# Designs tried in a protein design chat: VHH binders against q9y6x5. Part 346

Target 1, 379 residues: q9y6x5
Amino acid sequence: LPPKLLLVSFDGFRADYLKNYEFPHLQNFIKEGVLVEHVKNVFITKTFPNHYSIVTGLYEESHGIVANSMYDAVTKKHFSDSNDKDPFWWNEAVPIWVTNQLQENRSSAAAMWPGTDVPIHDTISSYFMNYNSSVSFEERLNNITMWLNNSNPPVTFATLYWEEPDASGHKYGPEDKENMSRVLKKIDDLIGDLVQRLKMLGLWENLNVIITSDHGMTQCSQDRLINLDSCIDHSYYTLIDLSPVAAILPKINRTEVYNKLKNCSPHMNVYLKEDIPNRFYYQHNDRIQPIILVADEGWTIVLNESSQKLGDHGYDNSLPSMHPFLAAHGPAFHKGYKHSTINIVDIYPMMCHILGLKPHPNNGTFGHTKCLLVDQWCI

## First folded at step 16 (VHH)

Design ga82 (framework vhh_7uia_1)
Fold by ESMFold2-Fast, scan of step 16:
Structure ga82 (fold): chain B 379 residues (1-379), chain A 124 residues (1-124)
Amino acid sequence: as target 1 above (379 residues)
Amino acid sequence: QLQLVETGGGLVKPGGSLRLSCVVSGFTFRSYAMAWVRQAPGKELEWVSSISGSGGSTYYEDSVKGRFTISTDNAKNTLYLQMSSLKPEDTAVYYCARVQYVYHSGTWIPFDYWGQGTQVTVSS
């Protein structure tokens, strides 16, 4: 009856992995669906910001989740992965599951997608799981498919989040072929499990499924470190976020802090907030700190210590290494169509169209995704 | 009085055919997807095939695709699995199952009712 959509994210799935590794299950999914080879994400290219951009269609400065670690100077509140359940941080936008529940007599379901275990504008996902990284993909899939099949009012929008290949990308780096091959094969097997489960339940032909990710991954090295302690003493600033985008809150004159940082390393750019490049759309929010440091690709900002990370993300969103892909299958999508590039903010208005929802004002352009859809003209 | 009863299993030689039947009572196929699930000796349950409650869409595990056909007869409340080109690897107890989630022992199971099972043995 009503259109249904399942949005799946594999965190840190770099688009280029599709060319360098074998994905038999994902390839079968794509053969009977659509593939967008590169998705240009928003800056900064971090998990929480980009996951919220996917479901709101907004740049980070507009939706308010501007980093995985944030500080609001007005309220003196601090945001981190461990205290992300305060609605204050999420209330600057309306994510699609809230719109889905409020515009129609419809339900939403969520397995671990960032923000779905938080009441946003006094509305929480109808069915959800409190975030817990120890919960298996199988349990998340069991809950999502149960809710898709048995809800009243019907679940029309569902989300499923998985932490890999991001965790392994950080640990091994994306150039570790042996370890990444094992991780990516496991992900392909999980995609096979997902498709098999939907077929088993009689859902496959009538469900729209999007498989995507929030960002890519780039190789880091102990030979590419920027020691912030060699630039400036800790007494001059409060560190809000470190790497590869450092958020600096000055304790003294902002100009003095800026001057101490400006020429410290040839491998990072130092910006006063008002000088952050317009193309980043990363300026107009109180949670963006007065000074931002942006490391060059593959460089890690540290505090007089080595980094354990062999891979990282958060870098300039123009870098292909930061780009994920998008694959989709279902009644709304063409079969066997490949598209080169969309912006990550374009996913939201496309999903609203599929679900018959009126989108909130957003930064996406529906025209960028219409060639993927059977009910649209590709012009 | 929900009940699922499988029949039609037996001993067959490789390359042979069998037709399994599952008679259901207490509900209609229009309201539920139905599945065939099997369990080989010493192994866990494996999904084989499903048919949608809307009455048209059929789905198969890759290893049986092209060899097995799932169908329903709504007038007889009977689900069928036509099996052809049988292989030794198809040896298992075959269960008819109604697709509906149920919570059991800390786990969501996608089938709320199962038949008693029917043994299919493929041997030379």
Scores: ipSAE 0.364, ipTM 0.768, lowest interface PAE 4.1, mean pLDDT 91

Design ga83 (framework vhh_7uia_1)
Fold by ESMFold2-Fast, scan of step 16:
Structure ga83 (fold): chain B 379 residues (1-379), chain A 124 residues (1-124)
Amino acid sequence: as target 1 above (379 residues)
Amino acid sequence: QLQLVETGGGLVKPGGSLRLSCVVSGFTFSSYGMAWVRQAPGKELEWVSSISGSGGSTYYEDSVKGRFTISTDNAKNTLYLQMSSLKPEDTAVYYCARVQYVYHSGTWIPFDYWGQGTQVTVSS
């Protein structure tokens, strides 16, 4: 019988929420499974880039989804989250659902995971839902579990994406205990619904389930703004992405634009593309712009205006506030095991191992996740 | 023709025991998961327990775990629910159901066929 895996993401679930709030359903899930307390995500710590890194095992410079808003200087194409259905943007990597369908001749199913409603290398998820934020968690869960139960060839890899707690993290900020408590309790209830549905269907003990996230969240403030208009006029550049990592395409000499920006704020680092720190693995792609601005944690880059965001992400991936967690349960995983840290790119080769797939070349290290798996030795 | 028939309900005192039976016909029993679902007066349907067709794995709602046991007899095409340490809160109509998605009344439902139900009343 082929192994099955359901990968679930709750967008913007900061790792330390687990220590500051009660999650009875998630705690019951972890008690008979595994917990990785921190997952070190890729830079930029944004939704589309990190979701694609989870399913490809690649840094953003390698898989090509380098931001939520992009410009490709070679083809002169523009990407926003509204244009995500152009295969051009997604074709620099092979995500796990494509490998699953082609290597093993099995089916994949998807409820809203970024990229799953796009044909990538002429292959689209066998079952999928076109992205629509208005579709309830229950409808997504209903479709994914129906496909897991009723597919031929069998669905062996399934994904489920949910926008919270990211949307509320932006609106209220992670330090708003009253509002975040309500939002996180609802998420825990959704985890309870997921587990109950799988038990009801007789799938729980034979299905591998991973619950994770793409990034965390940090508190922002109207007192921590970087006004880009105070340093440079719009006539000098085209803005490709704004905050907290700004992507600048110069309309004039690159050096002149850099000189106007480099001393703009003590709370922002300004990099020529070739000077971006090697540790970010954010240099070798045509979609990374000639000048990149990186705001310090909690600082927002604006254009002569206030920011509506009380929380944000996209910051340096070494920051614990940017880290999600990973919890897992199923026949592949140990029971009651806690692990401190893995890299988000390590999830892909682990999932390939569970499914019996040969991974495409990737930046993950299988050894980092061995201690989570029953068929592996820890060391 | 497909049929599920529940029996074994009745009136029982708190702390008592009952065994519910569901005889199935018209399909290969071991090819499907089976479930018990209950409905208390004025309440919504509540899933109680499931058993998988492929491996015989059993699952329970938290409030009945350790008190109820789901089992099958493939030779008799019969699903059972052994209920012990019964509480007034267990009072409900109990339905036998086949685990298979069906589109009904505008939505997907994880049970395609149900029995008529059997009443369990737990009172002094």
Scores: ipSAE 0.282, ipTM 0.718, lowest interface PAE 5.0, mean pLDDT 91

Design ga84 (framework vhh_7uia_1)
Fold by ESMFold2-Fast, scan of step 16:
Structure ga84 (fold): chain B 379 residues (1-379), chain A 124 residues (1-124)
Amino acid sequence: as target 1 above (379 residues)
Amino acid sequence: QLQLVETGGGLVKPGGSLRLSCVVSGFTFSSYSMAWVRQAPGKELEWVSSISGSGGSTYYEDSVKGRFTISTDNAKNTLYLQMSSLKPEDTAVYYCARVQYVYHSGTWIPFDYWGQGTQVTVSS
């Protein structure tokens, strides 16, 4: 029988939540599986970019989803609502569900994972749901498990996405213990529902399941605002993305815009595109704007307004607060093994190995994840 | 044509044992996962146990783990549930079910065929 893999993402699940809150269902999952305590995500540490990096193994400059709001200067197209279904934005890479369907005569299934309701290289998952945040986790789980059980050719790769704890992290901030405890308890219950559903269907011991996330969350404050309007007038630039990484398209000379911004705040770094630190791997793409502003952790860039966000992400990917975790269970994985850190781009070649797929060229290193796998030697 | 027939229910005292049997006909038994589900008076349907089509993997709801054992006899096309250390809260109608999604009343449900159920009553 071909190997099967279910990839589950809980958006905005900061790694250290595991140390500060109780997760009885997740701990039972990990007891007979593996835990990676920190996953170092890609910059910028935002939802669409990191979800696409998980399934392509590429840095954002390489896969082309460089932000949740984008502008392509060559074609003059805008990606502005995070629900843009134009394949143009997604076609700079080949996600694993496309490879799965094209290499092996297998089916893929998707419940709301970013990009799965878009035909990419003229290929869409055999089974998918159009993105709708109002659809319950239970309905997503019901569809994905039905497709895993009831498909010909067989569904061998399936994805499941849930918007929490990100939405609550933004609303309450990660340091709101009362509200975050309630939200995280609900997520743990959903993990319990997932495991129970798979056991009920007779799938649990033969299905590989990965539970991960795209980024973490950090506490913001009305005392930590950077008012961009205090430094530069709107007539000088077009704003492509605002906070905590602002993407600036100059309407006048780039150097003049840079000079107006460079001393705007001690809590923000201002980069000309060619001066963006190499460690970010955020430079070589037409969708990365000529000037990028990077706020310090916990600082919010605003335009003469107060921010409603008590928590945010998008910050420097070296920050532990931006890191998610990865837990996995199934026949491909060791039991009771803990690993400290992997890069988020390493998930893709690991998943290709589990499914027997030839990975497209990618930025991940298979060696970083081999200790998680039963068919590999950890050296 | 396709049938699931349960037997083995009855009245038993707390701490007692019962073995439920489900004889299936009309399909290749070993090609499907099979389940036992129960419905207590005035309560929702509850999954109890499942066994993979190969008979290699068994799964249990936490409240019955260690007390109930699910098994199959492929030569007899029969699914069993051996129940021990029975408690009053185990009182329910027990259904044998084939694990296969079917669309019903606006939703997908994970069981397409059910037996008629067998009553298990645990009381003194």
Scores: ipSAE 0.180, ipTM 0.674, lowest interface PAE 6.2, mean pLDDT 91

Design ga85 (framework vhh_7uia_1)
Fold by ESMFold2-Fast, scan of step 16:
Structure ga85 (fold): chain B 379 residues (1-379), chain A 124 residues (1-124)
Amino acid sequence: as target 1 above (379 residues)
Amino acid sequence: QLQLVETGGGLVKPGGSLRLSCVVSGFTFSSYAMAWVRQAPGKELEWVSSIGGSGGSTYYEDSVKGRFTISTDNAKNTLYLQMSSLKPEDTAVYYCARVQYVYHSGTWIPFDYWGQGTQVTVSS
């Protein structure tokens, strides 16, 4: 029988929430499984880029989803709707559900994971739901479990995406203990429902389950704003993305735009595309703009206005506040094992190993995750 | 040294076919998107087609969609443009270009290196 894997993402689940709040259901899951305390995500630390890195094992410059708002200078196309179904944006990589369907006589199923309602290389997830934030976690879970149990060829890879705690992290900020406690308790209850549903359907013992996230969250403030309008006039550039990483397409001399921006704020780094730090792996793609501004943690870039968000992400991927976690349970995983850190690009080759798939070339290192797996030698 | 060399142009009748080739040297071919850009007599440069670096994803200007096919042979470091159902409006110099954003003379150009071009003429 082929192995099965369910990949679950709770958007914006900062790793240190696990230490500051109680998660009885998640703790029971981890007790009989594995925990990676920090996952070092890719830059920029945004939803679409990191969700695509999880399922491709590639840096953003390689898979092409370089931001939640993008401009492609080659084709003159704009990506501003997170529900954009144009395959153009997704075709620079092959996600694991496509590989799963093409290498073996197997099906994939998806409940809202970014990219799964788009035909990528002429292949769409065998079963999927069109993105709709109003659809409940329970409805997503019911569809996934139905497809895992009642499909021919069998569903061996399934994904489930949930928008919280990211939405509440933006609204309240991660340091609002009262509101975040309420939201995180609801998420823990959903994890309890997930485990209970899988047990009830007889899927729990035969299914590998990964619970992870794409990024963390940091506290923002009206006292930490960078006003771009004080640095440079709008007529000098086109704005492709704003905060906390601003993507600038100059309309005039690039050096003049750079000189106006480079010393405007002590809380923002200004990079010409070719000078973006190599450690970001954020340079070699047409969708990365000629000038990139990177705000310091907790600072918001604005255009002569206030910001109402109390939390944000997108910042430097070396920051612990930007890191999610990974927990897993199932026949492929050890029980009661804790690991300190992996890279988010390492998840893809690990999942390919679990499913018996040949991975496409990727930036992950299988050796980083092998200690999580029962069939591997950890030395 | 980095070089792009185009071949395969010529004179064809309307409805005919041609295959353009671009041999690349001096860089890791699979790490960059590649493009075909054309310039008709007395007109501005027009993007025709692009192919993504790692995945081989292909993109076309609306007027050539369904008639032209872009492809690569990574082992030969060669970019191709298979042109079919050619029209007089396709008459142009065709350039092979490496897709990498650069700024030149007050204008943003998404291509940093170009070949010398190959002439395609569609006439009866």
Scores: ipSAE 0.000, ipTM 0.086, lowest interface PAE 25.2, mean pLDDT 89

Design ga86 (framework vhh_7uia_1)
Fold by ESMFold2-Fast, scan of step 16:
Structure ga86 (fold): chain B 379 residues (1-379), chain A 124 residues (1-124)
Amino acid sequence: as target 1 above (379 residues)
Amino acid sequence: QLQLVETGGGLVKPGGSLRLSCVVSGFTFSSYAMAWVRQAPGKELEWVSSITGSGGSTYYEDSVKGRFTISTDNAKNTLYLQMSSLKPEDTAVYYCARVQYVYHSGTWIPFDYWGQGTQVTVSS
C-alpha cells in the first residue's frame, strides 16, 4: 500500500506557546512522534505566502504569492485576501498535491488549505472544499477522513487548515493569557478529536500526520503606531499592502518617495526593492513593489487612524515570535525525537520523500529533516 | 445481505464485567476495520473502540482504555468487546459497526452497517 500523509495547519501557532500553555493531547502526540521546536518561515511572515511555501518548498519571490494583498506591475492585476481564485497568482510554482496527482495514480484531498480550491497548472485537488471560514473543524475533519477512507484512486496526500489561533491572536494579542489559554485549550481539544477520529477509523498507526503552522504572533499596542500620513501624502503613491510590511507603488519619482519615507520613523526600515536584505529572499518577483517598508516587531503601520489589532505577524522571519513549530507522527517518523530548528521550505522535500514523489526544484534541504525519518541515517 | 448481530448485554452492578459478541455475515470482515459504538439515554452516538481488519491494531476511547478489550475471531466471523470495571456511565445500547463511510441524512458518517444493538445497564 502507498504511504499516506495528512498535513494539518493551525494558523498563527507561535512556537513558544508550547512552553507557556498546557497541551495534553498535543504532548501525547509528540511523545510517540517527533517535535521540531522552531520552524523558520519565509519573509514576509504572512498566511498565504507561508502556506504556499510549505507545499512548494520555495521562497515567496520564487512561488509568486508574495503577500496577502498583491499587485502585478506587468499584467496590472490586483490580488486580495478575499480568496482570489485566478490561477495567474498561483501558477509560478507546482504545489505537492498537483505533483501527487500527476506523477502517480493517486488522489489528493483538501479542507481549506490556501490554493487548494484553485486550478493550478490546470490541476485542482481531487477532493476539495471551497474556502468558507464558517465551516467547522469537525466538518473539515469528517470530509478529509471520509476521502482518506473512501477514494479510488487512493487519497495519499490530504491537507486540513484551521484559522485559529491566528484570528484570536490578532483580536486579543498573544500576551492575553486568559483569552489565549481558552483558545489554545480548544485547539488542543481539536487535536485530540483528530487523533481519536483516526484511531476510530483504524488509520492512526498507518497514516503519517504532520501538525504545523505558517507563522507566529507578536503583541501590538496603540502605543506602537507608525502613522504613514505624517510621512508622505497619499497623492505621491498607491498603497498595495499596509502592515507590518507596506508595499508602496510610487506615482512620482521613486527616489523622491523614498526620501520622504526614509527618516519617517525610527521603528521602520525603508527599502528600495534592490536594497531589500538578501537574507529575506524577497526581491526577484514583479509582484514585489519598488519600495518596501518593514516595521519593527510589535509596531503597526497606520493611515492616521488607530489599529484594533492587539497581535500581528508579517515581521522579520529571524524573530522567534514569528516562528511556528512542527510535530509529526506515523510510520515514516521516529518516536520521541526532538529537533531544534528547520526551515519552512524544508517541509516540502521531506513530504515528497515520504510519499515517494520526485520534488520540483526547490529551496529546501532534505538533509535538515533526515533525523526525523526512520529510513534515514541521522548525521 | 449484510448482517451484524450483537449479544451479551445485560444488567450488571458497578465493577462488574460483560463480554459482548457480534457475529458478522455477508462480507469479509477481516478486510474492514470494525468498531463498537454506544448510545446512552439522551446522548449522541459515541465511539468506544476499533480494531483493524488484520486484528493487529486496537484503539479505545480514553474513558474505557484499560477496562475494555476489543478482539476478533476470524474463524467464527465474530467481533468481541470484553468489558471490565463497569461504571454507571457505561450504561448504553452497544452497537457493532463496520468502518466505512456512508452518506446518511445530510452528512457522511463513518459506519455504513451496524447491528440492532445490545443493552448494557450498569446500576446498583
Scores: ipSAE 0.597, ipTM 0.874, lowest interface PAE 2.0, mean pLDDT 92

Design ga87 (framework vhh_7uia_1)
Fold by ESMFold2-Fast, scan of step 16:
Structure ga87 (fold): chain B 379 residues (1-379), chain A 124 residues (1-124)
Amino acid sequence: as target 1 above (379 residues)
Amino acid sequence: QLQLVETGGGLVKPGGSLRLSCVVSGFTFSSYAMAWVRQAPGKELEWVSSIHGSGGSTYYEDSVKGRFTISTDNAKNTLYLQMSSLKPEDTAVYYCARVQYVYHSGTWIPFDYWGQGTQVTVSS
């Protein structure tokens, strides 16, 4: 029988939540599996970009989902919630479910993972749910486990996405211990439900399960706002994305716009596209705008208005507050092993190895994850 | 016709033991995972234990680990649940079920066939 893998994401699950709150179900999962304490995500530290990096092993400049809001200067297309199902945006990479379906006589299943309700290179996940945030975790879990148990050709790769704790992290901020405690306890209970369901169905022993996230969360404040209107008039540029990474398309000379912005705030870095730090791997794509503004951690860029967000993400990927974790259990993984750090792009080649797939060229390094796997030797 | 018939329930004192049996007919036992599911008075259905294949890997709900043992005799098409160190909290109707998703009344259910159930009562 071919190896099987279920990839689960809890959006916005900051790594240090594991140190500050109790997770009895997750700790039982980890006790018989592996834990990577920090996953260094890709820049920008946003939902769509990082979820696509997990399943492609590519930096955002390479897979083309460079933000949650994008503009492509070559085709004049805008990416928004209404346009996110246009295959154009997703076709610069081949996600693992497509590779799984095309290289092997195997099926894929998806409950809400970004991109899975889109035909990418004319291939859509064999089983999927159209994205709808109102669908319960229980319904997503029920569909995924039904497809894992009841499919021909067999489902060997499945994904499950949940919007919390990101939604609550934005609403309450990560420093709201009372509200975050309630939310995180509910997530731990959902992990317990997941494990129980897989055991009930006789799937637990032969299924590899990865639980991870796309980014963390940092505390924001009305005292930490950068008013872009104080430095530049709207007539000089088109705004493609705002906060905490602003994407600026100049309507006048690029140098003139840059000069108006470069000293706008001590809490924001202003980059011409070619001057974006190499460590971000955020430069070589037409969807990255000519000028990028990067706010310091906890600062919000606004247009002469207040922000209602008490928590946010998108900041520098070197910040520990932006890092998620990875836990895994199953026949491919050691039991009771802790690892300090991997890169989020390393998850893709590891998953390809587990599934016996040939990975597409990617930015991950298999050697970074080999200590997690029973069939590999740590140096 | 597919049939699952449970036997072995009864009244037992706390700390006692019971062995439940489920005789299965109408399908190839080794092709399915089988489960024990219980319903306590006034509670929802609770999964207790599963065994996949014809006697392979076994799984248990946390509250019954170390006390209950699931097993099969695939030559006799029989599923067993050996219950030990029984507690009042184990009082329930116990059902054996075949693990297979089926669409019924607008929802997917992870068990397509169930027995009639057998009552287990743990009291002094």
Scores: ipSAE 0.219, ipTM 0.692, lowest interface PAE 5.5, mean pLDDT 91

Design ga88 (framework vhh_7uia_1)
Fold by ESMFold2-Fast, scan of step 16:
Structure ga88 (fold): chain B 379 residues (1-379), chain A 124 residues (1-124)
Amino acid sequence: as target 1 above (379 residues)
Amino acid sequence: QLQLVETGGGLVKPGGSLRLSCVVSGFTFSSYAMAWVRQAPGKELEWVSSISSSGGSTYYEDSVKGRFTISTDNAKNTLYLQMSSLKPEDTAVYYCARVQYVYHSGTWIPFDYWGQGTQVTVSS
């Protein structure tokens, strides 16, 4: 019978939370599995882009989900959280659940992972839940485990997404120890519930489980604002995305807009699309706007207003504050092994290997994850 | 006909031991994970222990770990629960259950077939 994999994401779980708070259930999970202490995500360090990179192994310029808010200059379509069900936005890549379903009598299941309620290349996850933030973790877990247990063809790949600790990270900021302690304890309890459910079902030692996240969180402040209205008048441009990476579509000559922006704030880098640093892999896509503004860590770009966000993400992917972790347990993984760092795009080819799938061309390197796997030689 | 029949319950003093048995018929025993679930008077159903379909992995709720042992005899189509160091809090009806989701009363439940239950009472 084919191997099975459950991929779990806790949105906005900054890697160093593991060092600053107690996680008894997660530590028990890690003790009998593997831990990657830092996962270097893709730029920009936002939810939709990084969740799609996990399941495609591609940089954002290659998979096409380049931000949480996008504009495509060729088709003149706009993407926002309210319009994320148009297949057009997701069709530039093939996510792992689509590949899984197209090979040898396999099914996929999804509880709220970004993109799983959208038909991509005319293929939707075999079992899925339409996105609804009000659905409890328990209901998502119950549906996923039911589908893993009671499906024909068998569910071999399942995903589960949870919005915390991202929502609380934004509201309180990652340095609010009192509030973050409560939130992170609740998440650890949910991990305990997940493990107990799989033990109850007799699946724990026979199912591969990955727990990861898309990005971290940085502390913001009312003392660290960049007022874009002080730099340039609204009549000169259309704003596609604001903070901490602003996407600017000029209404006049691009060079004129660039000249108005380039020296406006010492805490913001202004790039013509062609000048975006190569290390970001954020240039070769029609959805990347002609001018991109990148705020320094902890700085918020605003339009003549205060920001209520005490935490944010989207910043430079070299920043440790933007990095999540990855923990895994199951027959494919060593027990008690710790690894320092992998790239978020490396998760996809590793998952394809575990499931026996041929990966689509991708930006990950299978060699980076070999030491986690029992059927591979550590080099 | 698919059937699960529990035996081995009874009255026991704190610190005592009991062995529960569940004989199954009507399905391929080794194709399913099996579980023990209990219900104390006026309480909800509580999962106690599970064994994988191969019999190679066993799992326990924290309060019974180290005191209870789940096992199978595939040749006899029988599931066992060896209970040791019994406490008053272990007093419940114990059910043998097959691990397979079924839709019932508006929700999915992880156990599709159950035995009739066997009463375990731990008192002085």
Scores: ipSAE 0.577, ipTM 0.870, lowest interface PAE 2.2, mean pLDDT 92

